VH-VL binders against p40593. Designs and how they scored, part 35

Target 1, 148 residues: p40593
Amino acid sequence: MIHPLIQRLTTTLGYPLLDADGLDRQVRTQPFSVLFFAGDPQRFPEALDVAVILPELVKAFPQLAPALIAGADEARLQGRYGFSVWPSLVFLAGERYLGCLSRVLDWGEYLERIPAILAGENEDLPRIPVLSPESGTPSCSPMETSES
Short names: E, the ipSAE of ESMFold2; O, the ipSAE of OpenDDE; V2, 0.75 times the mean of E and O plus 0.25 times the DockQ between their complexes.

## First folded at step 22 (VH-VL; framework fv_concizumab)

Design bb1 (at its last look DockQ between E and O 0.06; V2 from the best seeds 0.00; counts 0 for: pae O 4.0 > 2, placed apart)
Fold by ESMFold2, look of step 22:
Structure bb1 (fold): chain C 148 residues (1-148), chain A 120 residues (1-120), chain B 112 residues (1-112)
Amino acid sequence: as target 1 above (148 residues)
Amino acid sequence: EVQLVESGGGLVKPGGSLRLSCAASGFTFSSYYMSWVRQTPEKRLEWVAEISGSGYSWYFPDSVKGRFTISRDNAKNSLYLQMNSLRAEDTAVYYCAKEFRSGKYYFDYWGQGTTVTVSS
Amino acid sequence: DIVMTQTPLSLSVTPGQPASISCKSSQSLLWSDGKTYLNWYLQKPGQSPQLLIYEVSNRFSGVPDRFSGSGSGTDFTLKISRVEAEDVGVYYCMQSIRWPYTFGGGTKVEIK
């Protein structure tokens, strides 16, 4: 079963649920996209917090076309964008990768980091995978200092 | 054997509404993007709408955006086009069309078409 | 929107002779995946359109080898090496690189 908060995004709010073909169509057409990789909420419970926040982010940044990524395609597409932590929000300009935000952040941090991503981060995604994509790139989440 | 059969066309006055249906068979309907394409009396072809296999993604050109809605019922192998606020320029033969294969963005099979006439 | 321009508007062809139809797009139809999203359709009299050529030069199943497509970027050509009576109809090019998908205005092919 899919959690009601995640399901609401597609069934009530009308956000597209994209497979790989749908993503290719989205990026060919939409000037800016935010892609929600929710993962399994039983393993990644912060996905539910992001599901509540995402519609408010889209209201705050209305140029972003929101979409969810189908669970069966998340691993394949994760390799394309190089994140390793769920949930993640991936930001694109057309086909071009702009950046990502992993886990859940404070509202103020979204307001600070999203404009910076949209204005200036230019990290390109690999265009052609080699053999099998593997997770080898850093997390999109900022790391806080920890006591160790 | 792929078969697409449109229905629901007719005569309607400007400002009216009409709902088109397309019955599909001979392929796994839910696996393919479907489109509506219309042919005007001048024989020009115009793409009207596209919908994903799941039914959650759709797109329209500006000429019909806000007036037309595309939907599908995968349990019934049926595609629909709801047309509201119809205008004379919407007069056309409406075809449903099947995407060739997943990830191929062109139409390999078209139905026979259903005629929509919008006139006073 | 990408404008597709076909020439000529009509052709009258002696049976067995070649025919050539041009299609020009207002923007490149090459996408970053290396594919070019230009397709050709034939609408025979009284019928719905049928796929003839996809991705510039690939013949659809059942299409005779007298049909060939070529071109790149913004300039494309459909050739019929020997026109037969069954080839009469209106030929359309179509771009499918991005929404809205757009068609050329059509080229009517007749036998004289």
Scores: ipSAE 0.249, ipTM 0.664, lowest interface PAE 3.7, mean pLDDT 85
Fold by OpenDDE, look of step 22:
Structure bb1 (fold): chain C 148 residues (1-148), chain A 120 residues (1-120), chain B 112 residues (1-112)
Amino acid sequence: as target 1 above (148 residues)
Amino acid sequence: EVQLVESGGGLVKPGGSLRLSCAASGFTFSSYYMSWVRQTPEKRLEWVAEISGSGYSWYFPDSVKGRFTISRDNAKNSLYLQMNSLRAEDTAVYYCAKEFRSGKYYFDYWGQGTTVTVSS
Amino acid sequence: DIVMTQTPLSLSVTPGQPASISCKSSQSLLWSDGKTYLNWYLQKPGQSPQLLIYEVSNRFSGVPDRFSGSGSGTDFTLKISRVEAEDVGVYYCMQSIRWPYTFGGGTKVEIK
């Protein structure tokens, strides 16, 4: 059963629920898309936070057409974009991959990172290589506090 | 005025290869999806291939997947269909078709077609 | 694949009389955006196909008002209110809801 907070995106806010064919339609029809790969909220509780944040992101960035990926197609469509962390927001310009924001971020981080992701919209920009699943861990290198 | 002019059709043996071209004019070519549609001798219409405006995405039916390649040169306003491992059932008139954007997936303009005949 | 079935295969019409062509799809052509992705084409003798109707009922530019499309879900109809000599040709329905795009077998319209 889809969690009520996630279901609200489709039933109340009217966000499309995309299967593979729906995704292909989305990228063909929308200049910019933000795709929500929620995953299982029991496994990934942060998905519920992102489900609450996503509508506010869409208000802040009205050029983004939001969509939810259908759970049955999540694993298949994940392979297209190469993210390894759940939940994920995938940003597209048409069919072009712009970037991904995984887990829940602070609101300020979304406002900082999304403009930079969207600025990559130029068709002439080289295909961002599908980041191999290994490279997507932000190395939170702990700042070694040099006890001097 | 939108114009689409196909070329490269001809007679080829089974297992042979052929490359079709379509010259486009009268619209911003790179902004539109383009397709190839063929018409069999029995007058059946079959969608054969589609390519995005950027050329990064393409689609094929299972009937031609792995044998046909679609490409475009936006600088030359040209669409191509490379056909390999041709079969008798590939015999048709091949049309270049422009797709309408903005959520409407239909062919608004068609070329005059080029004839491909696959025969022993 | 979505199967498109047209009826009749051929139609002979007296000029000025109405004509009706049916198209049935094996699956609903209604999408989540509320649009129905059924289109009609006419291929006149010796010509390429030309768009007549898109999304069930919308006439393409330059298409006479004697042409009308209707239907929903899986059942669609193209009507010609008064057939003219220039309407001779083969009519095709097409679905564009998903790949592969598929066409009906065509309906040949002739003048008596």
Scores: ipSAE 0.022, ipTM 0.651, lowest interface PAE 4.0, mean pLDDT 88
ESMFold2 (binder alone), look of step 22: mean pLDDT 93; pTM 0.954

Design bb2 (at its last look DockQ between E and O 0.41; V2 from the best seeds 0.00; counts 0 for: pae E 3.2 > 2)
Fold by OpenDDE, look of step 22:
Structure bb2 (fold): chain C 148 residues (1-148), chain A 120 residues (1-120), chain B 112 residues (1-112)
Amino acid sequence: as target 1 above (148 residues)
Amino acid sequence: EVQLVESGGGLVKPGGSLRLSCAASGFTFSSYYMSWVRQTPEKRLEWVAEISGSGTSWYFPDSVKGRFTISRDNAKNSLYLQMNSLRAEDTAVYYCAKEFRSGKYYFDYWGQGTTVTVSS
Amino acid sequence: DIVMTQTPLSLSVTPGQPASISCKSSQSLLWSDGYTYLNWYLQKPGQSPQLLIYEVSNRFSGVPDRFSGSGSGTDFTLKISRVEAEDVGVYYCMQSIRWPYTFGGGTKVEIK
């Protein structure tokens, strides 16, 4: 059974509940999206806090079209965006990934980070580790045989 | 043959509630997105709700958000529209519509419709 | 929302003559997948809407070849090469590229 606080987002506030096809339509429809990956609130209690915060974020950033990801599709869609922490808010510009905010944050942190995410200044873009070719030339330092 | 049969229409006062039903046959109901589309007295067509085949995804236009709920019972081949806080502008013939397939967002079949009248 | 504008509002046609209906969208209906999400419906008198054309130019099953759809981007046309008595009704264009799905205002086709 979906927790009442999460259900309120779809039933009372009218946020779309998205599967994979719904998400594809969302990105065509909305210039900016915030996708709520709630997870299981029994496993991730912070999901309930984010469910309360999300409507206030949408008021603060009216350019964001909110949506809830359907539980059956969360794992599949998580793989698309590569986040590992639950709950997560995923930010999109159309179909372009902008970033994510995972767990519950303080209100001030949301207000600070979201503008940067929307501007494309993504600190949390997984830095593809530029595998610097470690030229591991093993410096075989010759063991000085101390002739004692 | 694909058949869609709507029911549950009627006269209701403003602020009232009504539940529409659509009985589907002739196709694998759970495999298709379903929508409700209404036609106003002025003959304007308006999309009002969509639901995924599994019933785990749905969407509404702003005109009905927070007031309408869409659901389905795949075991009964039935689609539902719960309409709350009804307004005069919700007066219409409501059609159940089948979507063609995933990724193709057009309605290939429509029911005969059920009439909803919201009046004081 | 995408606004769909149909012209004319009504058309009176002599049987056997051609008919043409225009539909304009306020935004392009071409998506990155290469498909254009414009559909045409006919509502015959006393009936529900029925699909005629999907994705600009594809006739739905059972639709006569006298019906054709064309256009691109924001400008679309439905043509009937030879209007028959059974073609009487209201024609609607619909976009399905974005939520909410939106319809044109309709074009009433009548026989003279």
Scores: ipSAE 0.408, ipTM 0.812, lowest interface PAE 1.4, mean pLDDT 90
Fold by ESMFold2, look of step 22:
Structure bb2 (fold): chain C 148 residues (1-148), chain A 120 residues (1-120), chain B 112 residues (1-112)
Amino acid sequence: as target 1 above (148 residues)
Amino acid sequence: EVQLVESGGGLVKPGGSLRLSCAASGFTFSSYYMSWVRQTPEKRLEWVAEISGSGTSWYFPDSVKGRFTISRDNAKNSLYLQMNSLRAEDTAVYYCAKEFRSGKYYFDYWGQGTTVTVSS
Amino acid sequence: DIVMTQTPLSLSVTPGQPASISCKSSQSLLWSDGYTYLNWYLQKPGQSPQLLIYEVSNRFSGVPDRFSGSGSGTDFTLKISRVEAEDVGVYYCMQSIRWPYTFGGGTKVEIK
């Protein structure tokens, strides 16, 4: 079952929906990519918020080539990038993992975090997808504290 | 034996539309990426569309992006190219092409081609 | 886009003589996986293109041993050790390292 807001990204906006072979082709072509791991919106409803935000992120960062990851391949590809929370946005330079942002963030936080990720300055995010982070801290997006 | 048969070509005025079809046989169609490649009157070969085995991943060069749509029906072993807003430079023989192997990016079998002519 | 340049544009060969076709790419075709994504096709008169050589030097199934490919980086060569009448046609090189895939302009091989 594909929610209309997520389906709009591929059918109306023309974002590719990539299987593993498609991802290999994407990274050979695109200098920078943002990969959307939406998961199942019924289980992960914030995926709908990210689906609305993603086109605006691409407008703000036009060097990013957006793509969605096919649901059947999400589990296989998750281990490559070391995230454990859906939804996630994974950022690549060519085939090199730069970082990821999980769940939904405020707009201002995207504007702050994405440039640091693209510059390779975000060492707080995992670069090796072998181990998950501890409970309470997502692998890609730190949980916001009440005082932040 | 791998066989690819294109159809749907013809004469169309600029701004018109055509839908090309490719009937495939002799291999497990759903396991392979498929492409459309065209040959211009000057005999240049130009890749114009690619689609994954499941039909969920595709790509176009800038020359046709936004005007062409690629799709497949794996139950019917059929590949399609919907061409809209046709221009004179789209005049070519259009070939259906099978990718060599999963995860490789070159064409091992080609159809016989169908001719598209765009003229006022 | 990667530009693929073939030389010569045409070649007339006496049967049994060798032929050599050059293909040069505007960028390296070597990917970080160690493979070089250069392919050769033949279009015989009145026919569709057919695959001859993949990944620089590997002959496709049914391609005679007289066809060989070589090269690396940006410089590639297709050789026919002894040209036969059925080898007549247009030869194209093609890069598949990244979108858009691009072809050389073709080399026409004819028999004298």
Scores: ipSAE 0.341, ipTM 0.732, lowest interface PAE 3.2, mean pLDDT 86
ESMFold2 (binder alone), look of step 22: mean pLDDT 93; pTM 0.951

Design bb3 (at its last look DockQ between E and O 0.03; V2 from the best seeds 0.00; counts 0 for: pae E 3.5 > 2, placed apart)
Fold by ESMFold2, look of step 22:
Structure bb3 (fold): chain C 148 residues (1-148), chain A 120 residues (1-120), chain B 112 residues (1-112)
Amino acid sequence: as target 1 above (148 residues)
Amino acid sequence: EVQLVESGGGLVKPGGSLRLSCAASGFTFSSYYMSWVRQTPEKRLEWVAEISGSGASWYFPDSVKGRFTISRDNAKNSLYLQMNSLRAEDTAVYYCAKEFRSGKYYFDYWGQGTTVTVSS
Amino acid sequence: DIVMTQTPLSLSVTPGQPASISCKSSQSLLWSDGYTYLNWYLQKPGQSPQLLIYEVSNRFSGVPDRFSGSGSGTDFTLKISRVEAEDVGVYYCMQSIRWPYTFGGGTKVEIK
């Protein structure tokens, strides 16, 4: 059973619920993605706040294609993106990791940080490549910046 | 030996609902992604829904998103498509289709189809 | 959405002669994994579609070797070296590189 606020993202708003194969399909389809790692709302109650906020973020940044990550795959994929805190929003350009935002932030901070993430100027980029047995290869993608 | 048998089609008024079923045999059902694909009266083929082997993940094109629900019962080797808010454009033969291998994205076996007609 | 365009719409072939069907996609079907996501299906009269060719050129199990696929990028071809009566039906190409998966409009193959 899933909390109604999380469930509404998939059932009412039509956000895809992705396993690892589904993520592969998402990144091939969408130029930019925001992936919601909600975790277990009983253990990570801020996930409910992010679930309310996420549709508003997508309205503010309409280039982002939202999706939820299936709970069974969260741990496998968490290592790929280098976050350790739930909930998290992970931002991609195609297959490329751009950055993440964990927990709940103030609206003004989302408006400041998301453009920086999308432009490749994110301060919170993963500091080391993350290799998972499930993914099979290391990732060493550098931060993109607007600097010449 | 792979067999897929659809049922549940019929005539429905616009705005109505139908639930399609697909009985699967001859393979390890829970190991494979399954899809619904429909064929319109004009003989166009349209992918309609996809579901993971466990049933935990599913995907739809925009044309049916929010109106259709896909599910499976792996204990009963059965795939389902719940269709709500039906429109005339949903008139088609609906096929249950098995994906060839995980991550390969094409359908190796199809059922015989069940006909859905949405008409006043 | 990726548009799949098949030509010709229909094809009448003398028995034993070759047939060729073209499929063009509005975007490349080659992904960075080196895999080209183009497949061919045959729907015989009164039957469901059946897989014929996957990944451009690989024949599915039980498909006769008179069927061959070729092409790359956005341009693909299905050839039947010697058309037989059992080959009549509608042929569809399909891309599975990204959602929504899309099919060509079909090519009806008949015997003259």
Scores: ipSAE 0.325, ipTM 0.721, lowest interface PAE 3.5, mean pLDDT 86
Fold by OpenDDE, look of step 22:
Structure bb3 (fold): chain C 148 residues (1-148), chain A 120 residues (1-120), chain B 112 residues (1-112)
Amino acid sequence: as target 1 above (148 residues)
Amino acid sequence: EVQLVESGGGLVKPGGSLRLSCAASGFTFSSYYMSWVRQTPEKRLEWVAEISGSGASWYFPDSVKGRFTISRDNAKNSLYLQMNSLRAEDTAVYYCAKEFRSGKYYFDYWGQGTTVTVSS
Amino acid sequence: DIVMTQTPLSLSVTPGQPASISCKSSQSLLWSDGYTYLNWYLQKPGQSPQLLIYEVSNRFSGVPDRFSGSGSGTDFTLKISRVEAEDVGVYYCMQSIRWPYTFGGGTKVEIK
């Protein structure tokens, strides 16, 4: 069952719920999109906070067309954009990937980072982020306690 | 008021090239997808090209893919269609069309068109 | 490609009488978002096409209420309740569900 706060985005605010085909249409019709990958709010409680913040972000940045990704398609579409943290807001210019903001951020951080993402000098090519395999685990290098 | 004014049409030989321009006014040009639609001498309408507001995305039908290029200069409120390897079947009136912002893929405004004639 | 078929090819109507134009698509124009991507355009003599109806039944701004659109799936109709002299032209249906966007062959409306 979809959490009421997440469901409000589609039912009350009229944000599209996108499957894979709907996403392909979204990126073909909207100059800028913000895609909400909520995940399971039981696993990722921050998804509920982002669900509350997203409408205010859309008011602050009216050029963004918001959309919610359908839960059945989240895993498949995550692979397209290469984010690993839930929830995530994925920013697009048409089909071009601009960036991602994962987890819940402070309001001031959204206001600072979103303009930079939207202004991003990313070349006009739809850059699907190549998942570089190396962005794996921060190797906690053990601090060598120099026994002096 | 939304205005779209096409230019650059003319007579060209098969295999030739032509560049069309569309000057847009009366709306925030960079916020909208733009298309080219042509009308054949038989009065058939054919979609030819589409480009996103930023210019990052574009689309073509198979009939013109690899021969035509669509571009835009948002600072000049201008849309372009570069047509290479022109064929007799490319003879048409070419319209610049604005797409509606709602992402519904319909054209709310059209220019007056510019005529392209490909003839030996 | 989606084939759009319009009928009739031409229609001659007495002023004040109703007119009806059919458009059929080779595939459903209903998308997963719940919208149906069928639009109607009018091209008046010597003019460019102008939007009449979008998404089956929505009149564009400035379009008189004598114009109405209906239909679902693959079968669509444009109706003019009382044809006026200014309604003369060629009517086109268009699908926008898939690339390439495709138009019907047009229906010419004339006054008797």
Scores: ipSAE 0.027, ipTM 0.643, lowest interface PAE 3.5, mean pLDDT 89
ESMFold2 (binder alone), look of step 22: mean pLDDT 93; pTM 0.950

Design bb4 (at its last look DockQ between E and O 0.03; V2 from the best seeds 0.00; counts 0 for: pae E 6.4 > 2, placed apart)
Fold by OpenDDE, look of step 22:
Structure bb4 (fold): chain C 148 residues (1-148), chain A 120 residues (1-120), chain B 112 residues (1-112)
Amino acid sequence: as target 1 above (148 residues)
Amino acid sequence: EVQLVESGGGLVKPGGSLRLSCAASGFTFSSYYMSWVRQTPEKRLEWVAEISGSGGSWYFPDSVKGRFTISRDNAKNSLYLQMNSLRAEDTAVYYCAKEFRSGKYYFDYWGQGTTVTVSS
Amino acid sequence: DIVMTQTPLSLSVTPGQPASISCKSSQSLLWSDGKTYLNWYLQKPGQSPQLLIYEVSNLFSGVPDRFSGSGSGTDFTLKISRVEAEDVGVYYCMQSIRYPWTFGGGTKVEIK
């Protein structure tokens, strides 16, 4: 069953639930989109926080057309955008990838980062997600054995 | 008042090329998706191409994909359809059509059309 | 592709009488946003198509209230409560739920 907070986005707020065909339609007809890849909220509890935040982001950035990705299509559509962290908000200008914001962020961070993501709107080239290099294993600083 | 005026239609041989133009006025051209829709001699309506307001996204049916290109010059309020490798089945009246608004998938205004005839 | 089927192909109506046109889609036109993406156009003789109705039942601006649209899923109807001479033309339904956008074959309305 879809969690009530996530289901509210589609049933109460009227956000489209997108499968692969729906996504193709969305990117074709909306100048800017924010795609919510919620994942399983049992695995990713932060998905519920993002489900609450997303409507407020859409109010702050009314140019964004929100959509929820259908759970059955999440894995397939994740591969298109190359994010690895759940939940994720994927930002598009038409079909062009602009960026993503993964996990739950502070409200101030959304307000700072979203304008910067959207500022790429005038570029005709698709932005390929820069796979952030795996944060290198914390180099275990060798414990200086104090020779006493 | 919204106006759409098509031009560039004519007679062309199979395998030939033609470029259609549409001059738009009476609205903020760059804010709207624009389409080409054709009407066959049998009076069937066929969607042919769509382009986003910025021109960064465009779409075609399989019937014209790889042969037609759509473009726009927002500074000139102009829409274009470049048609290559024309076939007899491309014979139609070609209409420039404005989409109503983002997220609305219907055409609120149509031009008067320009006639394309592909014949040997 | 979604196939749009209109019936009848032609209709001859006495002025002041009602008219009804059917449009059927091969697939549901209901989307996940709760909207149904069926539109109606009229092409008057010697003119370009003009929008009449969008999303099943919404009259476009300037369209007379004698026009109405209804239906759901795959079955749709355009009605004219009282046909006038200016209503002569070819009516087309259009789906806009998925690419490619597709039109019905048209219904010709004539006056008797």
Scores: ipSAE 0.077, ipTM 0.660, lowest interface PAE 2.6, mean pLDDT 89
Fold by ESMFold2, look of step 22:
Structure bb4 (fold): chain C 148 residues (1-148), chain A 120 residues (1-120), chain B 112 residues (1-112)
Amino acid sequence: as target 1 above (148 residues)
Amino acid sequence: EVQLVESGGGLVKPGGSLRLSCAASGFTFSSYYMSWVRQTPEKRLEWVAEISGSGGSWYFPDSVKGRFTISRDNAKNSLYLQMNSLRAEDTAVYYCAKEFRSGKYYFDYWGQGTTVTVSS
Amino acid sequence: DIVMTQTPLSLSVTPGQPASISCKSSQSLLWSDGKTYLNWYLQKPGQSPQLLIYEVSNLFSGVPDRFSGSGSGTDFTLKISRVEAEDVGVYYCMQSIRYPWTFGGGTKVEIK
């Protein structure tokens, strides 16, 4: 029942479909990854646009190892990267979160934003929540663009 | 009792193909990542393929990428390795190996192996 | 690829004497989860490899406590406090921190 355009990424293009254990394996050996959190296309139809452009993004940025996140696991896994909007592309250097791009963007905007993300400019702002005994509050927050 | 039984090895010429099978029993097969590991005549161990429990993701070293494919049939408790474009350096004993569980990246059970010989 | 180097290549021991095997990796095997992904296998003559120690120092089920593992970062050691005849075979270390998983070249342990 997964939409054919999204299913094509795994079945035709050979992108891994990751659960939590698969994600842990991906981040261990890939220098750079782009993780596609497609969500439910009935609720988030922009996911279909991102599914069409993702292979072209990988051609433009061949250092990126693409992977799709399993639909049943997306909510469980999204908490690792602090986003709450679908669809999202999450960018990693090894296990290190670099940033994300939510919804669909124009092609030119991807070409501008992705190099900045890959340069790792947000490394002093951790994106994964952590609790500190001294402050009693997290040192980072989930990333959001809008409510749903 | 966990058991892994490999089959399908044999003698083949360079450029040929073989399909290896591994019959699994004694555990819930679909819950575990499975691997193929080969042992060369010089007794070196080399990991050559891995597949997730669902079969939704798979991994290869560069030495076999594009020539080998890994698959599983969870209804038959069977793991497969399709080897194409075989080369002399692929000569080895091929083992089916089971990973222990999520987050535990080591092989707790190995089969007895099946021998692949690639020569003219 | 992470290169795993074992020393010595072979070891001849008198029964009851201790033995020690070194394994060195070309990169740290410590991951950010605090775990170190170094494992040890034993292949007895005519048999398949068998798991001996996982994550540096944890004995696998059924492994005698005369075996121990230690080390951190890139330097690891397997020790046998009192070698017995059943301990003969080839010992391999393995890293499982990064694809491709890689093994050391093996250390053959034999009885004098």
Scores: ipSAE 0.053, ipTM 0.655, lowest interface PAE 6.4, mean pLDDT 85
ESMFold2 (binder alone), look of step 22: mean pLDDT 92; pTM 0.939

